# Designs tried in a protein design chat: VH-VL binders against S-adenosyl-L-methionine-dependent tRNA 4-demethylwyosine synthase (TYW1). Part 6

Target 1, 149 residues: S-adenosyl-L-methionine-dependent tRNA 4-demethylwyosine synthase (TYW1), of Arabidopsis thaliana (Mouse-ear cress) (q8rxn5r50to198)
Amino acid sequence: GKIFFISQTGTAKALAQRLHELCASNDIAFDIVDPHSYEPEDLPKETLVLFIASTWDGGKPPKNGEFLVNWLGESAEDFRVGSLLLSDCKFAVFGVGSRAYGESYNAVAKELSSRMIGLGGLEMIPVGEGDVDDGELDRAFQDWCDGVI

## First folded at step 23 (VH-VL; from V4 with light chain S93N)

Design Z4
Fold by OpenDDE, look of step 23:
Structure Z4 (fold): chain C 149 residues (1-149), chain A 123 residues (1-123), chain B 106 residues (1-106)
Amino acid sequence: as target 1 above (149 residues)
Amino acid sequence: QVQLVQSGAEVKKPGASVKVSCKASGYTFTNHYMHWVRQAPGQGLEWMGIINPRGGNTNNAQKFQGRVTMTRDTSTSTVYMELSSLRSEDTAVYYCARGPYRGWLPEYYFDYWGQGTMVTVSS
Amino acid sequence: AIQLTQSPSSLSASVGDRVTITCRASQGISSDLVWYQQKPGKAPKLLIYDASSLESGVPSRFSGSGSGTDFTLTISSLQPEDFATYYCQQFNNYPTFGPGTKVDIK
């Protein structure tokens, strides 16, 4: 499996590392991956994908995830691809955001989930939502991890 | 050489279902998308849908949505097309046809065809 | 859906003749067009892809041209085995076929 971190300030990356360690402690092997260095065309080869995704200003993805998110969007809108791209690819998304941003709260995580579903992925559990401002981020993440592992 | 060998002719009553098989050989089965195309007697060709190489997802023509099911078995290199709620207008030769691909993208034309399976729907 | 028309619907020709078949699309499809040959009781056979690329194993007497909305299949010198029905098909969107052009022996 792959753990992708889409991170601007490092919070999502840190959570991804935590998840990676948690998986390892349970004898579950994952590769932690920076989307910036990942070839999106390899995504159809994956059977298990976990996203830890921050939402940045204006509801946009951090730079390291921009290409992947855009690629997923373009692929989802392509009549040739649609739900054909992914098969037997289980995935889950955890969002790192702030409710202070209103409609943009965890917009990237929600978009990732929507696009992965549109591309034929199987969502394991609903999008996890973490708020960096409410003091409950760690708990929210742990609950999400318990659902994934 | 690429070969697509389909199952034999079928005769069905209206309302019944038919399942046609297409066994592929001569190439890497799990690399190519597979399409289904039908042709009514004396008529033109009509695209029905596509199934991806891994066999988990399909994309069907609007006309057949809810009535057609495509599957594939990698262990036997066989693709299946099931059409339900048959009506007389479904009488046709049904073809499996291999789709080329560019990278990971399917191309929606057909480079190799099965020999066709005649399906007759009559009361 | 993109509609394709063909002209003529049928024609009669002799061996050695130059045969031209036209396919027209209801909207621009770039070069996303293929041509098939179909003989009675047989499956279609791919002849040309991307409007003008000759499929492997297809005789050089077959050629395709055109882009946008107007396309042409040409058989430079008709052979006995070329009497068949020819179909154009676009793949710029979900696939649609032309109605076919039957080439009969004169």
Scores: ipSAE 0.641, ipTM 0.867, lowest interface PAE 0.8, mean pLDDT 96
Fold by ESMFold2, look of step 24:
Structure Z4 (fold): chain C 149 residues (1-149), chain A 123 residues (1-123), chain B 106 residues (1-106)
Amino acid sequence: as target 1 above (149 residues)
Amino acid sequence: QVQLVQSGAEVKKPGASVKVSCKASGYTFTNHYMHWVRQAPGQGLEWMGIINPRGGNTNNAQKFQGRVTMTRDTSTSTVYMELSSLRSEDTAVYYCARGPYRGWLPEYYFDYWGQGTMVTVSS
Amino acid sequence: AIQLTQSPSSLSASVGDRVTITCRASQGISSDLVWYQQKPGKAPKLLIYDASSLESGVPSRFSGSGSGTDFTLTISSLQPEDFATYYCQQFNNYPTFGPGTKVDIK
């Protein structure tokens, strides 16, 4: 499997590392992946993908994930691939956001989930919604991890 | 050598169903999308749909939605097409046809074809 | 759906002749067009993809040209084994096929 972190300030990256350690302690092998270094055209080969994604100013993805997120959107609207592409791929998404952003709260994670579903991916659990401002981020993350594992 | 071998000819009554098989060999089965195309006697070709063998998701031509089901068995490298509620106008040769692999995107043209399966629908 | 027409519907030619078949699309399809050869009782065989690219193992006397809406298949020197029906097919959207051009050898 692959764990992708989409991170501006390092919070999503740190959570991805924590998830990786938790998976390893349960004998579940994953690679942690910076999407900036990942060829999106390899994604159809993946059978299990986990995303930890933060939302940046204006509801935009952090730069390291921008190309992957855009690629997913373009692919989801292409008649040639659409819901066929990820038909053997299970996934889950945890968002790192802030309710101070209002309607942009965890927008990247929500859009990522929508695009993965549109490509035929099988969502394992609902999008995890973390809030950096409510003091409950670690608990929300742990609850999401328990659901994934 | 790429080879697509289809099941034998079938004669069916109106209202029945037919299931045609297509066994692939000579390539990695899960790396190529498979299509079904039919040709009525003395007529042109008609695309019916596509299946991704990796997970089994399909996209069927609108004309056949609700009547066609495509499946696959990766352990035998075989795809299946089932057409239900048959009528005389469904009399045709049915082909499985492989799409080329060009990176991660399937292409919607066909580089290898099965030998065809004649399905005759008559009273 | 994108409709394709072919001209002529049939033709007769002598061995060694240059044969030209046209395919026209109801809307622009860039270069997303292929050509197939089909002999009686056989499956179609891919000749040309992406309008002008020759499939491996296809004789060099076959060539394709065109873009947008107008496309041409050319057989530079017709051979006896080229007796067949030729179909164009677009893949700019869900596949549709032309009605075919039957080539008879005199």
Scores: ipSAE 0.422, ipTM 0.797, lowest interface PAE 2.2, mean pLDDT 90

## First folded at step 24 (VH-VL)

Design AA2 (from Y4 with light chain S93N)
Fold by ESMFold2, fold request of step 25:
Structure AA2 (fold): chain C 149 residues (1-149), chain A 123 residues (1-123), chain B 106 residues (1-106)
Amino acid sequence: as target 1 above (149 residues)
Amino acid sequence: QVQLVQSGAEVKKPGASVKVSCKASGYTFTNHYMHWVRQAPGQGLEWMGIINPKGGNTNNAQKFQGRVTMTRDTSTSTVYMELSSLRSEDTAVYYCARGPYRGWLPEYYFDYWGQGTMVTVSS
Amino acid sequence: AIQLTQSPSSLSASVGDRVTITCRASQGISSELVWYQQKPGKAPKLLIYDASSLESGVPSRFSGSGSGTDFTLTISSLQPEDFATYYCQQFNNYPTFGPGTKVDIK
């Protein structure tokens, strides 16, 4: 399995590390992946993918995930692959955002979920939505982790 | 060497269903998409759809939507095409076929073909 | 869907003749066209891909040309084993095939 973090300020990366440690303590092996150094054309080989993704200014992905997110969008529109591409891939997404940003609240996580579904992936649980400003982020994250495991 | 071997000829009555098999060998079965193409007697060729054997997702040509189902069995390296509610105009030779890749993207033309399976629909 | 036409529908020719078959697409398809040869009772055989690239093992007397909407298959010196039906197929989008050109021996 792979855990991708898409992080601007480090919050999503730290949550990915917590998830990795939780999985390891339950003998569930995952690799933590910085999408900046990941080749998106390898994604069809993955069978289990977890995303922890923050949303940056203007609803955009942080720079380390920008290419992967764009690649997913382009692939979803290509008739040769589309919904055939990720036909053996299960996934889940947890978003890190702030309701103070209105429409941009967890936009990247929501787009990731939409694109992975459009590419044929199986969403294991609904998108987890964390808010860095409401004091409930850790509880939301833990609930999502419990559902993944 | 790549080889696609199909099941034998079928004779069916209108309203029935037919399921044609295509057994693949000589390559890693789940690494290549499989297509189905048919040809009515004395007529041209018609693409029916595609399956990704890894996971089993399919995309069917609009003309066959709702009537064609494609499945696979990875333990036998076999894909299946089932056509339901058969009509006399479904009388054709049915081919499985495989295409090459350009980089990581599959191309939708066919360098390997099965031998064909004749399906005759008559009263 | 992208429609393909072929001309002529059929032809009769002698061994040694130069044979030219055309395929026309209803819209631009760049060079995303292939040619197949099909003999009675057999599956199609790929001859030309990307409009002009010769498939491995295909004799050099076969050649393809064209781009956009107009494409040509040429057999420079027809041989007895070349009597068959020839189909074009585009792969710019979901596959569609031309109606075929039957090449008979005179």
Scores: ipSAE 0.605, ipTM 0.848, lowest interface PAE 1.4, mean pLDDT 91
Fold by OpenDDE, fold request of step 25:
Structure AA2 (fold): chain C 149 residues (1-149), chain A 123 residues (1-123), chain B 106 residues (1-106)
Amino acid sequence: as target 1 above (149 residues)
Amino acid sequence: QVQLVQSGAEVKKPGASVKVSCKASGYTFTNHYMHWVRQAPGQGLEWMGIINPKGGNTNNAQKFQGRVTMTRDTSTSTVYMELSSLRSEDTAVYYCARGPYRGWLPEYYFDYWGQGTMVTVSS
Amino acid sequence: AIQLTQSPSSLSASVGDRVTITCRASQGISSELVWYQQKPGKAPKLLIYDASSLESGVPSRFSGSGSGTDFTLTISSLQPEDFATYYCQQFNNYPTFGPGTKVDIK
């Protein structure tokens, strides 16, 4: 499996590392992947994908995830592939955001989920949402992890 | 050489279902998308849908959505097309057809065809 | 859906004749057009892809041209085995076929 971290300040990356360690402690092997270095065309080869994604100004993804997110969007809208792209690919998404963004709160995580579904992915659990401002981020993340593992 | 061999002719009553098979050989089965195309007697060709190389996900023509199910078995290199709630107008020769691809993207034309399977729907 | 028309619907020709079939699309499809040959009781056979590329194994007397909305299939010198129905098909969007052109012996 793959754990993708889309991170600006490092919060999402840190959570991804935490998830990786948690999986390892349960004898579940994942690769932590920076989307910036990942070839999106390899995504159809994956059977298990977990996203930890932050959302920033304007509801846009951090720079390291911008290309992948855009690629997913474009592929989902391409009549040639769409739901044909993925096969037997389970996925889950956890969002790191702030309600201060209003309607953009965890917009990237929601988009990732929507696009993955549109590409034929199988969502394991609903999108997890963490707010960096409410003091409950760790709890929210733990709850999400309990659902994934 | 690439070969697509389909199952034999079928005769069905209205409301029934039919399942046609297409066994592929002569190439890497899991690399190519497979399509289904039908042709009513004396009529033109009509695209029904596409299934991805690994199976599990399909994209069907709107006309057949809800009635057509495409599957594939990689262990036997066989693709299946099941059409339910058959009507008299479903009487046609049904073809499996291999689709070329570029990278991960399918090309929606057909370089190799099965011999066709005649499906007759009559009371 | 993209609509394709063909002209003529049918034609009669003799061996050795030059035959030209046209296909027109309801909208621009670039060069994303193919041509098939179909004989009675047989599956279609791919002749031309990408509007003008000859499929492997197809005789050189077959050629395709055109782009955008207007396309042509040409048989430079009709052979006995060429009497059949010919279909154009676009793959710029979900596949649609022309109605076919039947080439009969005169």
Scores: ipSAE 0.718, ipTM 0.889, lowest interface PAE 0.7, mean pLDDT 96
Fold by OpenDDE, fold request of step 25:
Structure AA2 (fold): chain C 149 residues (1-149), chain A 123 residues (1-123), chain B 106 residues (1-106)
Amino acid sequence: as target 1 above (149 residues)
Amino acid sequence: QVQLVQSGAEVKKPGASVKVSCKASGYTFTNHYMHWVRQAPGQGLEWMGIINPKGGNTNNAQKFQGRVTMTRDTSTSTVYMELSSLRSEDTAVYYCARGPYRGWLPEYYFDYWGQGTMVTVSS
Amino acid sequence: AIQLTQSPSSLSASVGDRVTITCRASQGISSELVWYQQKPGKAPKLLIYDASSLESGVPSRFSGSGSGTDFTLTISSLQPEDFATYYCQQFNNYPTFGPGTKVDIK
């Protein structure tokens, strides 16, 4: 499986590493992947994908995930592929955001989930949501991890 | 060389279902999307739908949604098309047709065709 | 859906003749058009893709041209084996076919 981190300040990346360690402790092997270095066209080869995604200014993805998120969106709306792209690909998304941004709160995570579903992905559990401002981020993430593992 | 070999002719009653098979060889089966196209006697060609290389998802023409099911068996390199609730107007030659691709994106034209399967629907 | 028309619907020609078939799309489809040849009782055979690219193994006497809405298939010198029905097909959107042009022997 793959653990993608879409991270601006490093929070999502740190959580991804934590998830990776948690999986390893349960004898579950994942590769931690920076989307910036990932060829999106390899996504159909994956059977298990986990996203840890922060939402940045204006509800936009961090720079390292911008290409992947855009690619997913374009592919989902492409008549040629759409739901044909993925097959037997389980996925889950955890969002890192702030409620201070109102409607943009975890917009990237929600978009990732929507796009993955649109591409034929199988969502394992609902999108997890973490708020960096409420002091509950670690708890929220742990709860989400418990649902994934 | 690429070959697509389809199952034999079928005669069905209205309301019945038919399942046509298409066995592929001569190429990497799991790389290509497969399409189904039909042709009524003396008529033109009509696209029915597409199935992805791994056989997990399909996209059918609106006209056939709810009646057509496409599946793949990678172990036998065979694609299947099942059409249910058959009507007289479903009488046609049904073709499986391979689609070319760029990356994982299919091109919606057909570079190789099966020999066709005649399906006759009559009371 | 994108509609395709062809002209003529049928034509009679002799061996050695130059044959031209046109295909028109109801909207712009760039160069996303292919041409097929179909003989009675046989499956269609791909001749031209991307409006003007010759499919491997297809004789050079076949050529395609056009972009946007108007396309042409040309057989520079008709051969005995070329008597068949020819279809254009667009793949700019979900596939649709032209009604076909039957090329008969004069």
Scores: ipSAE 0.733, ipTM 0.893, lowest interface PAE 0.7, mean pLDDT 96
Fold by ESMFold2, fold request of step 25:
Structure AA2 (fold): chain C 149 residues (1-149), chain A 123 residues (1-123), chain B 106 residues (1-106)
Amino acid sequence: as target 1 above (149 residues)
Amino acid sequence: QVQLVQSGAEVKKPGASVKVSCKASGYTFTNHYMHWVRQAPGQGLEWMGIINPKGGNTNNAQKFQGRVTMTRDTSTSTVYMELSSLRSEDTAVYYCARGPYRGWLPEYYFDYWGQGTMVTVSS
Amino acid sequence: AIQLTQSPSSLSASVGDRVTITCRASQGISSELVWYQQKPGKAPKLLIYDASSLESGVPSRFSGSGSGTDFTLTISSLQPEDFATYYCQQFNNYPTFGPGTKVDIK
């Protein structure tokens, strides 16, 4: 399995590290992956993928995830692949956002979920929605982790 | 040495179903999409749909939506095409086929074909 | 759906003749067209891809040309093994095939 973090300030990365530790304590092995160093064309080979993704200014992904997010969007529109591409891939997404962004609240996580489904991936649980401003991020994340495990 | 070997000819009555198999060898079965194409006697070719053997997702041509089901068995490297509610106009040779890639992206033309399976629908 | 037509529907020719077959698409398909040869009782065999590129192992007497909507397959000097039916197919979108051109012995 792979855990991708898409992070601007390190919050999503820290949560990815916490998820990795939780999985290890349950004898579930994952690699933590910075999408900046990942070749998106390898994604069809993955069978289990977890995303921890922040939403940055204007609803945009942090820089380390821009290429992967854009690649998913372009692939979803290509008739040659589309819903065939991720035929054997299960995934789950947790978003790190702030309700102060209004309509852009967790936009990156929601886009990731939409694109992965459109490419044929199987969503394990609904998108986790974390809010850095409401004091409940840790609880929301833990609840999401419990659902993934 | 890619090879696609199909099951033998079938004779069916209208309203029945037919299931044609295509056994692949000479490559990693789950790494390549498989297509089905048919050809009525003395006529041209018609694309029916595609399956990704890794996971089994399919995309069927609109004309066959609801009548064609494609499946696979990874343990035998075999793809199946089942056509239901058969009519006399379904009489055709059915081919499985595989195409090349341009980079990671599959192209929808066919450099490898099965030998064909004749399906005859008559009373 | 992108429709393909072929001309002629059939032709008769002698060994050594130059043979030209035309395929026309109902809309622009760039160079995303292939040509197949098919003999009775056999699966189609790929001859030309990307409108003009020879498939590996195909004799150089076969050539393809065209882009957009108008495409041509040429056999420069017909051989006995070339008597067959020839189909074009576009792959600009979901595949569609031309109706075929039968090349017979004169």
Scores: ipSAE 0.604, ipTM 0.846, lowest interface PAE 1.4, mean pLDDT 91
Fold by ESMFold2, fold request of step 25:
Structure AA2 (fold): chain C 149 residues (1-149), chain A 123 residues (1-123), chain B 106 residues (1-106)
Amino acid sequence: as target 1 above (149 residues)
Amino acid sequence: QVQLVQSGAEVKKPGASVKVSCKASGYTFTNHYMHWVRQAPGQGLEWMGIINPKGGNTNNAQKFQGRVTMTRDTSTSTVYMELSSLRSEDTAVYYCARGPYRGWLPEYYFDYWGQGTMVTVSS
Amino acid sequence: AIQLTQSPSSLSASVGDRVTITCRASQGISSELVWYQQKPGKAPKLLIYDASSLESGVPSRFSGSGSGTDFTLTISSLQPEDFATYYCQQFNNYPTFGPGTKVDIK
């Protein structure tokens, strides 16, 4: 499996490390992946992917995930692939956001979920919605992790 | 060498269903999408839909929505097409077909074809 | 859906003749057109892809040209094995096929 972190300030990366450690303690092996270093054309080969994604200024993905997010959007709308592409891929998404963004709250995580579904991926559990400002980020993340495992 | 071998001819009554198989060899079965194309006697060709054998997701031409089901068995490298609620106008030769890739994207034209399966719908 | 027409619907020709078949699309399809040859009782055989590229193993007497909406297949010197039906197909979107052009001996 792969754990992708999409992080501007390191919060999503730190949560990805925690998820990796939790999986390892349960004898579940994953690779932690910076999407900047990942070739998106390899994604159809993956059977299990987990995303931990922050939403940045204007509802946009952090820089390290921008190419992957854009690639997913373009692929979802290409008639040649679309819902056929990730036919054998299970996934889950946890978002790191702030309700101070209003309608952009966890926009990247919601977009990732929408694109992965549109590409034929099977969403294991609903998008996890973390809020850095409400003091409950850790609880939301742990609840999501429990659902994934 | 790439080869697509289809099941034999079928004769069916209106209202029945038919299931045609296509066994692939000479390549990694799950790495290529498979298409179905039909041809009524003395007529042109008509695309019916596509399956990704990896995972089994399909996309069917709008004309056949609700009547066609495509499946696969990765252990035998075989794709199946089932057409239900048959009518006389479904009398045709049914082909499985495979297309090339341009980079990572599949192209929707066909460099390999099965030999064809005649399905006759007759009362 | 992108409609394709072909002309003529049939023709008669002698061995050695130059044969030209046209295909027209209802909207621009760039160069995303292929040509197939089909003999009775057999599956179609790919001849030309990307409007003008010759498929491997296809004799050089076959050529294709055109872009946009108007395309041609040319057989420079017709051979006995070329008597068949020829179909164009676009792949700019979900596939559609032309109605075919039957090439018979004269």
Scores: ipSAE 0.613, ipTM 0.856, lowest interface PAE 1.4, mean pLDDT 92

Design AA2 (from Y4 with light chain S93N)
Fold by OpenDDE, look of step 24:
Structure AA2 (fold): chain C 149 residues (1-149), chain A 123 residues (1-123), chain B 106 residues (1-106)
Amino acid sequence: as target 1 above (149 residues)
Amino acid sequence: QVQLVQSGAEVKKPGASVKVSCKASGYTFTNHYMHWVRQAPGQGLEWMGIINPKGGNTNNAQKFQGRVTMTRDTSTSTVYMELSSLRSEDTAVYYCARGPYRGWLPEYYFDYWGQGTMVTVSS
Amino acid sequence: AIQLTQSPSSLSASVGDRVTITCRASQGISSELVWYQQKPGKAPKLLIYDASSLESGVPSRFSGSGSGTDFTLTISSLQPEDFATYYCQQFNNYPTFGPGTKVDIK
């Protein structure tokens, strides 16, 4: 499986590392992947994908995930691709955001989930949502991890 | 050599369902998308839908949505097309047709065809 | 949906003749057009892809040209086995076919 981190300040990246270690401790092998260095066209080869995604200013993805998120969106709308892209690809998304941004709260995580479903992915559990301002981020993430593992 | 061999002719009553099979050989079955195209007697060709290489995901023409189901069995290299709620205008030769691909993208034209399966719908 | 038309709908020709069939799209489809040959009781056979690329195994007397909205299939010297119906098909969007051009023996 793949663990993608879409991170601006490093929070999502750190959580991805934590998840990776947690998986390893349970004899589950994942690769941590920076989407900036990932060829999106390899996504159909994946059977298990986990996203830890921050939402940045204006509800936009951090720079390292911008290409992948855009690619997912474009592919989902392409008549040639659509739901044909993924087959038996299970995925889950955890969002890192702030409720202070209103409608933009975890917008990237929600978009990732929507796009993955549109591409034929199977969502394992609902999008996990973490708020960096409420002091419950770690707890929220742990709960999400318990659902994934 | 690429071969697509389809099941035999079918005669159905209106309202019934028909399931046509297409057995592929001579190439890597799980690499190619498969399409279904039909042709009414004396008429042109009509695209019905596409199924991805691994199966499970399809994209059907709007005209047939909700009425057509495409599946594939990788263990037998066979693709299936089931058309339900048959009506007289569904009388046609049904073809499975292999689609080329560029990278991971399907091409929506057809380089190899099955021999066709005649489906007759009559009361 | 993208509509394709063909001209002529039918033609009669003799062996050795140069035959030209045109296909027109209702909108620009770049070079995403293919040509098929179909004989009675048989499945279509791919002749040309990407408007002008000859499919493997197809005789060189067949050629395709065009881009955008206007396309042409040419048989430089008609052979006995070439009497058939020819279809254009676009794959710029969900596939649609031309109505076909029947080539009969004169």
Scores: ipSAE 0.701, ipTM 0.885, lowest interface PAE 0.8, mean pLDDT 96

